# Ledger of designs, part 7: VHH binders against Tensin homolog (tns-1)

Target 1, 170 residues: Tensin homolog (tns-1), of Caenorhabditis elegans (h2l045r38to207)
Amino acid sequence: MKDRKEGVQVEYITSRLIVLSCTSETSERKFVESLLKASQQIQNAHNKHIRVWNVSQRRHDISSSLDAIPFGWPSETAPSLEKLCTICKNLDQWMLEHPLNIAVIFCKGGLERCAIVVNAFMRFNAISATDDSVDDRFSMQRFSERFLGPDGPPSYKRYLGYFSSLLSGR

## First folded at step 21 (VHH; from m6 with S31R)

Design j5
Fold by ESMFold2, look of step 21:
Structure j5 (fold): chain B 170 residues (1-170), chain A 117 residues (1-117)
Amino acid sequence: as target 1 above (170 residues)
Amino acid sequence: EVQLVESGGGLVQPGRSLTLSCAASGFTFSRYSYGWYRQAPGKQRELVAAITSGSTLYADSVKGRFTISRDNAKNSIYLQMNSLRPEDTALYYCAAYEDWRYKSDYWGQGTQVTVSS
């Protein structure tokens, strides 16, 4: 098992998809310091080709450091299917605008909400007119399996299956 | 350490079948995800089939012809390749992923598959 450091961590799911996360136990001091470092790291690597979606609760320091689009929902709930469809369309449009564009999904409070979005995006890509690589699907599938919760009402597997059904047609 | 050893490659005629094996040793076999990759001369290595704890995935070029499977009792991953085409000629590698990160942690040495008349 890998040790988890306090603070915001930058991790690639695919070559074009990054997740930023920290644990809910991260102190405010460490959070602010590590957010600035993560922002710098991403901008140095990818420059003007970055767009960030915050899937946790909105904060001014997140907006000022990352220019993050607020798109969050509460940590132990599922988003609406409409919200999930909207973020997937936004991600798809961003990725189509330029081949160098990098999508960043940020969550203060763990990676579970990021995993919901990544799994939904994988399902969205499966029905879209744009080709995605099987490598990217494999990476996204491994990430989503690692962090999505156990079966139960509601089950995220069944929920994301309903999302796939909703997507017929685009 | 995780070690991967491929076998089962060879020369076959178009339309025939071949089964590749990948024997894994090291840490717990069932905690890993696995992929079969191939690399033809002058081309980049590409993933053709993958297996996670919950799903299998295939490149469009091999869907319906190739099947990946795993046998936990034998610590082995298989690739059943049916209806082989000359375009399937490549060096085939298995790869193991301990973690969710998109790059492979461990690779085998490869086994050659040649499909020609």
Scores: ipSAE 0.539, ipTM 0.840, lowest interface PAE 1.7, mean pLDDT 81
Fold by ESMFold2, last read:
Structure j5 (fold): chain B 170 residues (1-170), chain A 117 residues (1-117)
Amino acid sequence: as target 1 above (170 residues)
Amino acid sequence: EVQLVESGGGLVQPGRSLTLSCAASGFTFSRYSYGWYRQAPGKQRELVAAITSGSTLYADSVKGRFTISRDNAKNSIYLQMNSLRPEDTALYYCAAYEDWRYKSDYWGQGTQVTVSS
């Protein structure tokens, strides 16, 4: 029921997974200003242990504020299964590299694409025997269900089911 | 006022079973997710089992032995603990989560489970 606040928001899904997002209604000036503040917030908290994946349109004008790996796809669409597998593998590798490493999923344009990645990562972790705590799985499950739960779009449910089958070798 | 009250703990022999319950009041029960946590002496509190609207989750140490369930009509969450081991000895808490937020807003007082010969 509550409208998301204008500007870039920093939200922890787990102690090591951050979603950095803003609504499509955010003005360009507010976006730039709030992105700088959000970037400084996460750098102050985690320093050099941050890696950012951008799941929205790439923008070179934000590189000085937020250096992000481009992995985006168009809003309201599903990414390729290969892209989804690649970002999950990258997240897993980063998490394994150092216990202090923090993964940040950045999206200009809402939380939906972030939720797809988080759900995919949960499914990836279930197959890969990662060291994820059940506490982290619980937090990711709650976030995923907000956007992709029982009443969520059936097409995304089928898509993510197919992703799970791909991971298990089916 | 939101309240969570655990019960069902006690002293049991290894290999036996216990059922914990958590009675919830002061909110719309079915809209929340719930976790059972435990804290053994000298250890940090850990999540043992959790239930969301669409899933249940278990710590590896209890998978296959413990089962979480909910009864929306009774506003209650349960933890069935089978094949109990001495290392399951702990104070068990239930917690409620109103959204995806990382930390719970609501905790019960705990119920002690002791597994000993």
Scores: ipSAE 0.528, ipTM 0.842, lowest interface PAE 1.6, mean pLDDT 83
Fold by ESMFold2, last read:
Structure j5 (fold): chain B 170 residues (1-170), chain A 117 residues (1-117)
Amino acid sequence: as target 1 above (170 residues)
Amino acid sequence: EVQLVESGGGLVQPGRSLTLSCAASGFTFSRYSYGWYRQAPGKQRELVAAITSGSTLYADSVKGRFTISRDNAKNSIYLQMNSLRPEDTALYYCAAYEDWRYKSDYWGQGTQVTVSS
């Protein structure tokens, strides 16, 4: 039995991209307590320059504590291509609006859905000529490979290939 | 204890080549991703080249001239630097990333590269 950190964790993918997540093993009580702490931590660090997208099940406590935009879909499934396109456009617009703006992806129940969004955003950036740093590309590549690498779910990889085809117009 | 040791720096003339190496010890080498960073006097440290399990990445300023590689048998990462320019003069660092997180605490001490006539 390994020692694991329970509760909502705040983790930076890049200097401007944060993932908030917890494991499915997190108790409801610990979830509520740690969600409030994570919300305060992010607000203290970034003030009004945060925007949160919830890619998991909609919940009142997530909406009230994080002011999160609902963009969720069921675990272990693929979102619609239109949903992926929309969130990538939203992330891009938010980050371009102000250099201090920070995007936060929230998921209750692991990091795989967050990784789908991050990978889709990497593909979006590649075709949109978005001006991102090599540091950001390196960080997002590491995150993507951790959760969508060779041993990851094959359906996500194939799905993200379809997304790239859609972005290119065929 | 985790160690990263850079070597291969030196003084070279413009247009010449140099190979940097980074020897890693004290952890499971093949599990990590690696970056070569450089810091010129008066400038911030910048990522130059990086290698993950599935990809390599390069800063625009070095694309086509620099190549990163790894040798898992020797626990070493290399930076082949061709067509060197005076602007490449910097202290070059190797960094190791345990997982996907943004920051890593594993840095080498650096090796100096000076490109001068």
Scores: ipSAE 0.584, ipTM 0.865, lowest interface PAE 1.4, mean pLDDT 83
Fold by OpenDDE, last read:
Structure j5 (fold): chain B 170 residues (1-170), chain A 117 residues (1-117)
Amino acid sequence: as target 1 above (170 residues)
Amino acid sequence: EVQLVESGGGLVQPGRSLTLSCAASGFTFSRYSYGWYRQAPGKQRELVAAITSGSTLYADSVKGRFTISRDNAKNSIYLQMNSLRPEDTALYYCAAYEDWRYKSDYWGQGTQVTVSS
């Protein structure tokens, strides 16, 4: 398994879905510096077609810098099913507004929270009219499995089941 | 040395079946996810089937006809292709993915599948 580098990393899950995060070991100085660099990189590549969802703790400084939508949840807890549903709907809406729009899932302190959102989004897309390519599904699946496990922890497996039930109206 | 070697391709008539194999060596097979790709003349490469640790995925064009599987003991993945169509004609090759990143780590050289009456 490839090691993560220090600082905020720009990682494309798909051509239109980016995860932006850093390890918990990253210093605050390095975080801010690398975040600015990452932001510039994404801006140069995608211009006005960028929307960022912050799924980590709310911070006014980084939120303003990235113009990120705050969707964080308390540390050491799982997001509410309602919150996940809301995030998925927002992602879907943005992606449907324009074919060049890209979504950035931002999390300070690791990729686990990003994986939760990506996994939820996969499940959302599976029941929606959104037509994802098999390539995108494959990438999202690999990312999800890497950080959540093939089935995730038993508790999370149940959690995802509940989410799927919620989406399907069951 | 890392290698992915495809085999099993050939010329078949429409409606027939083929089984492709991809033999891997030079890396820890069980740590990877795999995909079967194909490229027809004048067309772009496309993913037709993929397999992770816990899931299989298929392109819409092959759903219900193709089955991807893996055998960790043999360091191999397979693509069972049923009800073959002329539009399935392409160079088929496998790819290996060590982690979640978008790009693949290793590619095979491919095996030719031709479906023609």
Scores: ipSAE 0.839, ipTM 0.945, lowest interface PAE 0.5, mean pLDDT 90
Fold by OpenDDE, fold request of step 22:
Structure j5 (fold): chain B 170 residues (1-170), chain A 117 residues (1-117)
Amino acid sequence: as target 1 above (170 residues)
Amino acid sequence: EVQLVESGGGLVQPGRSLTLSCAASGFTFSRYSYGWYRQAPGKQRELVAAITSGSTLYADSVKGRFTISRDNAKNSIYLQMNSLRPEDTALYYCAAYEDWRYKSDYWGQGTQVTVSS
């Protein structure tokens, strides 16, 4: 499997869904430098059609650089179902506002939290009025499996089940 | 050498069935996800079915009619196509994805499927 490069990386899950992250081993200097670069890259590509959700710890430099919406949750815990619902709705709303809008999910220190959000969003889209392409679903699925496992941890599987039930009103 | 080789295409009448096969070699099959794409003349290539380690996905246009499967022991994926329609006529490609990234790593040469009365 391909290795992830040092520094903040811009990765497209879909044409409109970007994950932005760096490894936990990334130095602060490299992080800041590469974050600025990544920010510029995304801005150049998508202009005003960018919204960023930070699912890691709140940091001023992240907020300033990306104008990121803080959506993190405590370490060593799963996000609340309410939080996941909220972020999914926010993502969906943003995507629906304009066809050129793109969403950036940012997490410092790995892509696991991004995967949680992407997986949730995938499940959200499945029951919402949004008609995502099979390509997008495929990409989101592969991303989710890569970082959460094919079946995910048993506890997380149950958690996702609860989330799906919540979404469906069951 | 990495290879994806599609087979099983042909000319069939509407309502008939075909099974496409994609044989992979030159890489660790089990580590990849796979997709079946098709491209009709004058149209863009489209994903019709995909398979990961834990799930299968289908385009709405083929849902309920097509089934994608994989056999790790044979380094192969399959596309069972039932209730074929003229609009299913296309060159069908197999694609392999090593990781989660958007772009595929490998493509086959394609196999032609023609549905015509």
Scores: ipSAE 0.839, ipTM 0.947, lowest interface PAE 0.5, mean pLDDT 90
Fold by ESMFold2, fold request of step 22:
Structure j5 (fold): chain B 170 residues (1-170), chain A 117 residues (1-117)
Amino acid sequence: as target 1 above (170 residues)
Amino acid sequence: EVQLVESGGGLVQPGRSLTLSCAASGFTFSRYSYGWYRQAPGKQRELVAAITSGSTLYADSVKGRFTISRDNAKNSIYLQMNSLRPEDTALYYCAAYEDWRYKSDYWGQGTQVTVSS
């Protein structure tokens, strides 16, 4: 059976963390149409308490429909550890600023980039954040295992292990 | 039909150990993630330990004292609780998660743990 529907999907990872994603098989027409609907859905639910990080390679993927902070990296490479640390700090600061604040991570062309960022944020919360919830980390771990589970690419899992080591000062 | 049945609760003295069990049926056990939650009187339900396909997680309040484990052959999840404190007194629930959603559709009825002299 197919893993995902065509078009942009809205998925709550935690009550305060949303992933917006679509598959590479999504046509541009369907992408634009479904992105508008997804944008309306999250704005209706959360109003001005939304901040979006676009971890796709290019900002232009969503600029007409959703105001987003560009935070992507080149295709076929891992994000730098500095970039992972920066987005995690930004997510954490946003969450601390107001209890109603919702973070949205957007990735066009699959879940891999979102899974990497969510996994990094889970590790950041376990080591560095004061606003940490094991319940939220459990949800983030489950989401990230869609790409980074036991059968996932070992190189990315080792890379995220290095990220944890840097955060803990080892 | 997914079914979760907790057991192993009871009254124990501080400093002692207790093992909770959660028997699961009606699905492919190894494909789910599981959490042990507790709710003390007047408090919100909180996650204390969780097990996914690739990891285990613990609340800070129980880290080093509690251990979650699973036995796929017995379709069971366990919570080993060591060095119990009066603050661990609560109704303990098992929950199953088919996917990444932070809310579970599958909960047990709970088993009471009371830590008192």
Scores: ipSAE 0.597, ipTM 0.851, lowest interface PAE 1.4, mean pLDDT 84

Design j5
Fold by OpenDDE, last read:
Structure j5 (fold): chain B 170 residues (1-170), chain A 117 residues (1-117)
Amino acid sequence: as target 1 above (170 residues)
Amino acid sequence: EVQLVESGGGLVQPGRSLTLSCAASGFTFSRYSYGWYRQAPGKQRELVAAITSGSTLYADSVKGRFTISRDNAKNSIYLQMNSLRPEDTALYYCAAYEDWRYKSDYWGQGTQVTVSS
């Protein structure tokens, strides 16, 4: 597997789903600098069709640079079913609003939280009216497995399982 | 030397079945996800089936008809194609993905599948 570069990296999971993150080893200076660069990169590429969800801790620079919606949850915990449901609905709504809209999931310090959201969103799309290509599903699946494992951590697996049950009305 | 070699293609009549194989070498097979792609003349390459360590995925056009599988011991993936249709005619490729990003690490040379009466 290829190593991630230091600093905030712009990574396309799908053509419309982007994850932004930096490694935990990234210095604050590098983080701030790379955050601005990443923001500019996304802005140049997608202009007004950008919405960012921050699933890490709230920070004013993240909020201001990315106009990010705070959507974090406590450290070392799994997100609540309610939160997962809400973020999936928000993502879906944004994606459906305009075909050029792209969604950015931002997390400082790693991609695991992003993977949780992407996995949930994948499960959401599977039963919702939102149609995604097999390519998108494949990318989301690979991303999810890469950072959560094939089955995900037990705690996350449980929440995601419950989430799927919730979505299915069970 | 990394290599993906597809085989099993051929000419078949509609409704028949065909099994494609992709033999991998030169890399750690179990660390990769795999996809079967096809490209018909004048059309873009499209993903028809994919397999990760924990899941299988299919294009809507082949769901219920195609089955992707892998055999880590044989460093191979397979595509069982049932109820073949003329529109399934294409050059079929296998691709390997170690990274989660869009681009494939490795591609095969392709095997021709022709479905015709």
Scores: ipSAE 0.849, ipTM 0.946, lowest interface PAE 0.5, mean pLDDT 91
Fold by ESMFold2, fold request of step 22:
Structure j5 (fold): chain B 170 residues (1-170), chain A 117 residues (1-117)
Amino acid sequence: as target 1 above (170 residues)
Amino acid sequence: EVQLVESGGGLVQPGRSLTLSCAASGFTFSRYSYGWYRQAPGKQRELVAAITSGSTLYADSVKGRFTISRDNAKNSIYLQMNSLRPEDTALYYCAAYEDWRYKSDYWGQGTQVTVSS
């Protein structure tokens, strides 16, 4: 977070989960140019096996060349537990549909929204997914802690705990 | 010069306990996350237990029996293995992760654990 480069960055969280993001300081021109390059990089590596979820608040945060499923929420509060469950189920179903399928989580303006979704998916995998991948959960936990760890907002930690309880049936 | 050195392996009877140690040097110990992996002959390497700054994670096969911990003062990571079973027999490795990248370049040479009568 401290020394992020201007422009859209491609970050592999697991071999099948990518976070695509830029800082809020990124100029619109640099955003458009770097988003095109990032899109080409992902398409070259994974062909038609990509699906993108846009977790930015506004749909206008990405160009038409990167067609994404809108999944933003209206404020800086955490998304509803129902929305988190829905995206986790969609991610899981996409991953199960084909072993080459890659999920991309996109957010313009920082990584916090991506970290919330990745943490939720990590918790979903531990409880509800049919795949046993503690190695992937380890990677997702390390990513999430960069933004939601001990120095992060306590309300998000409590909120994601509620999500785990809902998945466990508590 | 990053180094990870495992120790504490050996031959032990089923139902007994062992503690593995991983001594880290050549980097700032507290900035890293750590995993214990194991590989039995003819099988793929698998994550057994992991520790991050805020959490621990365990494979289902060892949950409730194994405990990972860290000692920042000694730059060491430990794996307490209780109620050992023959299927826990493997070469155990520690690995270190500086950031959220899913692959690590820092692996120890391993320590053998053999659980047999």
Scores: ipSAE 0.516, ipTM 0.825, lowest interface PAE 1.8, mean pLDDT 82
Fold by OpenDDE, fold request of step 22:
Structure j5 (fold): chain B 170 residues (1-170), chain A 117 residues (1-117)
Amino acid sequence: as target 1 above (170 residues)
Amino acid sequence: EVQLVESGGGLVQPGRSLTLSCAASGFTFSRYSYGWYRQAPGKQRELVAAITSGSTLYADSVKGRFTISRDNAKNSIYLQMNSLRPEDTALYYCAAYEDWRYKSDYWGQGTQVTVSS
């Protein structure tokens, strides 16, 4: 896998689902500077159709231009099933409100937390009436596996399995 | 040199089966995810099946009929196509993805599948 560049990176998982994150080694100065650039990039591209979910373990100030909803959880723990359900429902609702709406999942210090949310959302969409394209599902799957698979935390894989069972009524 | 080479295409009658193969070389096969795409005349290219490290995905139009699989030892991807229909007629491509981005890293040249009575 290619190494991630320093600073906050804008990554399109799908055309409407973006993840924002930086490496844990990114300096605070670089973080702030690159975050401003990333925010401007997203604003220029999507205007008022932007909503940001901050899933960082701590509340981080992203930008005045990207008002983020705090949805973080403590480090070294999985998010509660309730929290995951809430995030998935909120994402789905926002995406359904307008076809130009895009969702940004933000996490400082890595993509693992983003991957948890993306994977959960993928599982949520699979059982909901939402008709996601095969391409979108494929992208979400690749992203989640990259950070939750062999190179990610196995405990989260198990947890997401439970989440899937919950969604399916099992 | 990186290569994806499709094979197994041909002319078949409706209801018959066909197995496509995609042989990869020039990169670490196990690190990639793969997709089978098809493009019919006058239509856009579409993803029909995809496979990651342990998951498979299918377009609704091929669910229950097509099966994608991978063999890491042979650096190959397969597409088993059952109950073929005339609307399955297309040029079939395999694509390799190193990461989650939309853009594929590598594409094959394609193999023609024609379903006709």
Scores: ipSAE 0.790, ipTM 0.924, lowest interface PAE 0.6, mean pLDDT 90
Fold by ESMFold2, last read:
Structure j5 (fold): chain B 170 residues (1-170), chain A 117 residues (1-117)
Amino acid sequence: as target 1 above (170 residues)
Amino acid sequence: EVQLVESGGGLVQPGRSLTLSCAASGFTFSRYSYGWYRQAPGKQRELVAAITSGSTLYADSVKGRFTISRDNAKNSIYLQMNSLRPEDTALYYCAAYEDWRYKSDYWGQGTQVTVSS
């Protein structure tokens, strides 16, 4: 919020996890313009080791600027447990495929949906063989708490509890 | 202005315990997350333990031996270090994070811990 600028921003959660987002108040012109710049930035930094998941509304008119796998759901709602499990498996498989692979989570309309995915991935990592550093866990935990903390929507917290139960087989 | 001051370091024998403290000032203490980092000569600084509003995290090398805690009334963060080993010898730093972003520039000056017979 404090440092949030109009247009699409590129922000690292960990060395291998990027969020690509803009506010809902970003004008359409600024969005399209800045998306191209952001896409070029991450391609220049990581070449073909990027994969993008879109957790917002799918848009076909921007595919030449950003090729993203559609995994979106409406803002301020919860995704299906199946969808959440699928994206976590995809992230895990991508990360395991190559040590240089970078996951990008894209959302037009803020960071809350990105935080749901990051929180779910943290819970998934707790039971998976994927190695992550304590530094990465610390960064992901701070991000999750910033957008899903005590004042966040209670439905997300309850929903992520259901997800954890599903993962554990409870 | 954010200020972090570490204390409690010293020379200890292997197998003994130490408690480090980090006094914080110049901000609303409870809004920050904190990490204890260490740096041995010639090595990169590494995160040892961290505390957020909702969780604690530990490096595998210290899990079960070290405990991080916080006292909001005293604006202080602690690191209880039990069963100390020679490889725990390092300069220990406290860091504060207001934001979720990957890096922060809020660091203390460090306190030396030396574990030797």
Scores: ipSAE 0.594, ipTM 0.865, lowest interface PAE 1.3, mean pLDDT 83
Fold by OpenDDE, fold request of step 22:
Structure j5 (fold): chain B 170 residues (1-170), chain A 117 residues (1-117)
Amino acid sequence: as target 1 above (170 residues)
Amino acid sequence: EVQLVESGGGLVQPGRSLTLSCAASGFTFSRYSYGWYRQAPGKQRELVAAITSGSTLYADSVKGRFTISRDNAKNSIYLQMNSLRPEDTALYYCAAYEDWRYKSDYWGQGTQVTVSS
């Protein structure tokens, strides 16, 4: 697998779903600088059609730079099912509001929390009116498996299974 | 040298079946995800089926008719195509993905599938 570069990286999961993150080894200075750069990159590409969800800890600079919605949860815990439902609905509503709208999931320090949200959203879309292309589903699946599957924490995968069951009314 | 080699294509009548194979070499097969793409004349290349370590995915146009599978021991993936239709006529490609990023790492040369009465 390709190594991640130092600093905040812009990664497209799909054409309309972006994840932002940096490695835990990234210095604070590099983080601030690269965050600004990443923000500018996304703004240049998508203009006013951007909404950011911060799934890491609240920070003033993150909120200011990205106009991010605080959506983090405590360390060493899974997000509540209610929180996952809420973010999935918010993502869906934003995507449906305008075809050019894109969603950014931001997490300082690793992509695992992003993967939790992306996987939840994938499961949400499977039962909603959203018609995801097979390409988008394939990308979301590979991303999810990388961080939550065989190479990720099994507990989170099981948790998302429960989430899926909840969505299906089981 | 990295290679993906497709085979199994041909001319068949509507309603018939074909099985495509993609043989991989030059990389660790089990670490990759795979996709079958097709490109018809005058159309864009499209993903029809994909397989990861734990899941299979299908385009709506082939769902229920096509089955993707993998054999790690043989470094191969397969596409079983049943109930073939004229609109399935295309050049079929195999693609390999090492990581979770959108773009594929490797492509085959393609195998032609023609469905005609």
Scores: ipSAE 0.853, ipTM 0.951, lowest interface PAE 0.5, mean pLDDT 91
Fold by OpenDDE, look of step 21:
Structure j5 (fold): chain B 170 residues (1-170), chain A 117 residues (1-117)
Amino acid sequence: as target 1 above (170 residues)
Amino acid sequence: EVQLVESGGGLVQPGRSLTLSCAASGFTFSRYSYGWYRQAPGKQRELVAAITSGSTLYADSVKGRFTISRDNAKNSIYLQMNSLRPEDTALYYCAAYEDWRYKSDYWGQGTQVTVSS
């Protein structure tokens, strides 16, 4: 993204859905340093109501620091539909357990994989008994379109269409 | 220099239709997403309809009755409101979003819609 700050940034998609990502140009030292800061920021804001899903490559140091659930897949590839369903179910379950629970989607190397998850989750919620507010849906839609829409890979739109079909049993 | 100007509001009877317009100027219209908000007396401002580059969204309270649309050539957003109800009475605002972040970049001053018999 243009004018994106170096290091891991805390971005609220909704009040309860956060994405953490880092540019590929960020040094390893800066990455670790900024990750710790980001983690502390989230911890201070949400206390024990935090769960992190790592959608990037598994790193033991990151997992230990954030207690992140490993759901990573290779960059610029699509996750399996099964994996995506699992992530959405896990997110939904966590969010339903307590109204103060927040979900963090973490990815080193960009926001594209986060966008895939956010878009999938939006689609998942649309058929679930619990519906997000129109504000949250609007935020998730804008976020996902930024990275998966006109400026993103068209193939992902088709992929997410298949995901929706899967969810609806079609 | 940047402006969002709403128009089309007024007093109408229940069951009638009304079309709101929002004219944008001072920025690249096509790069933005837009939302129609409303604020009724004593209530919080709420999003009723939104439009991105490829999607439209509606609050449950207006779904099937309201339609949001955009015209890039006219730098305008529209809200077609059908089957109006007294509870639709509110000040309606247009908002513009340059990026995917939650906060809007620009707001209009609003146009009053009053639905009353």
Scores: ipSAE 0.804, ipTM 0.926, lowest interface PAE 0.6, mean pLDDT 90

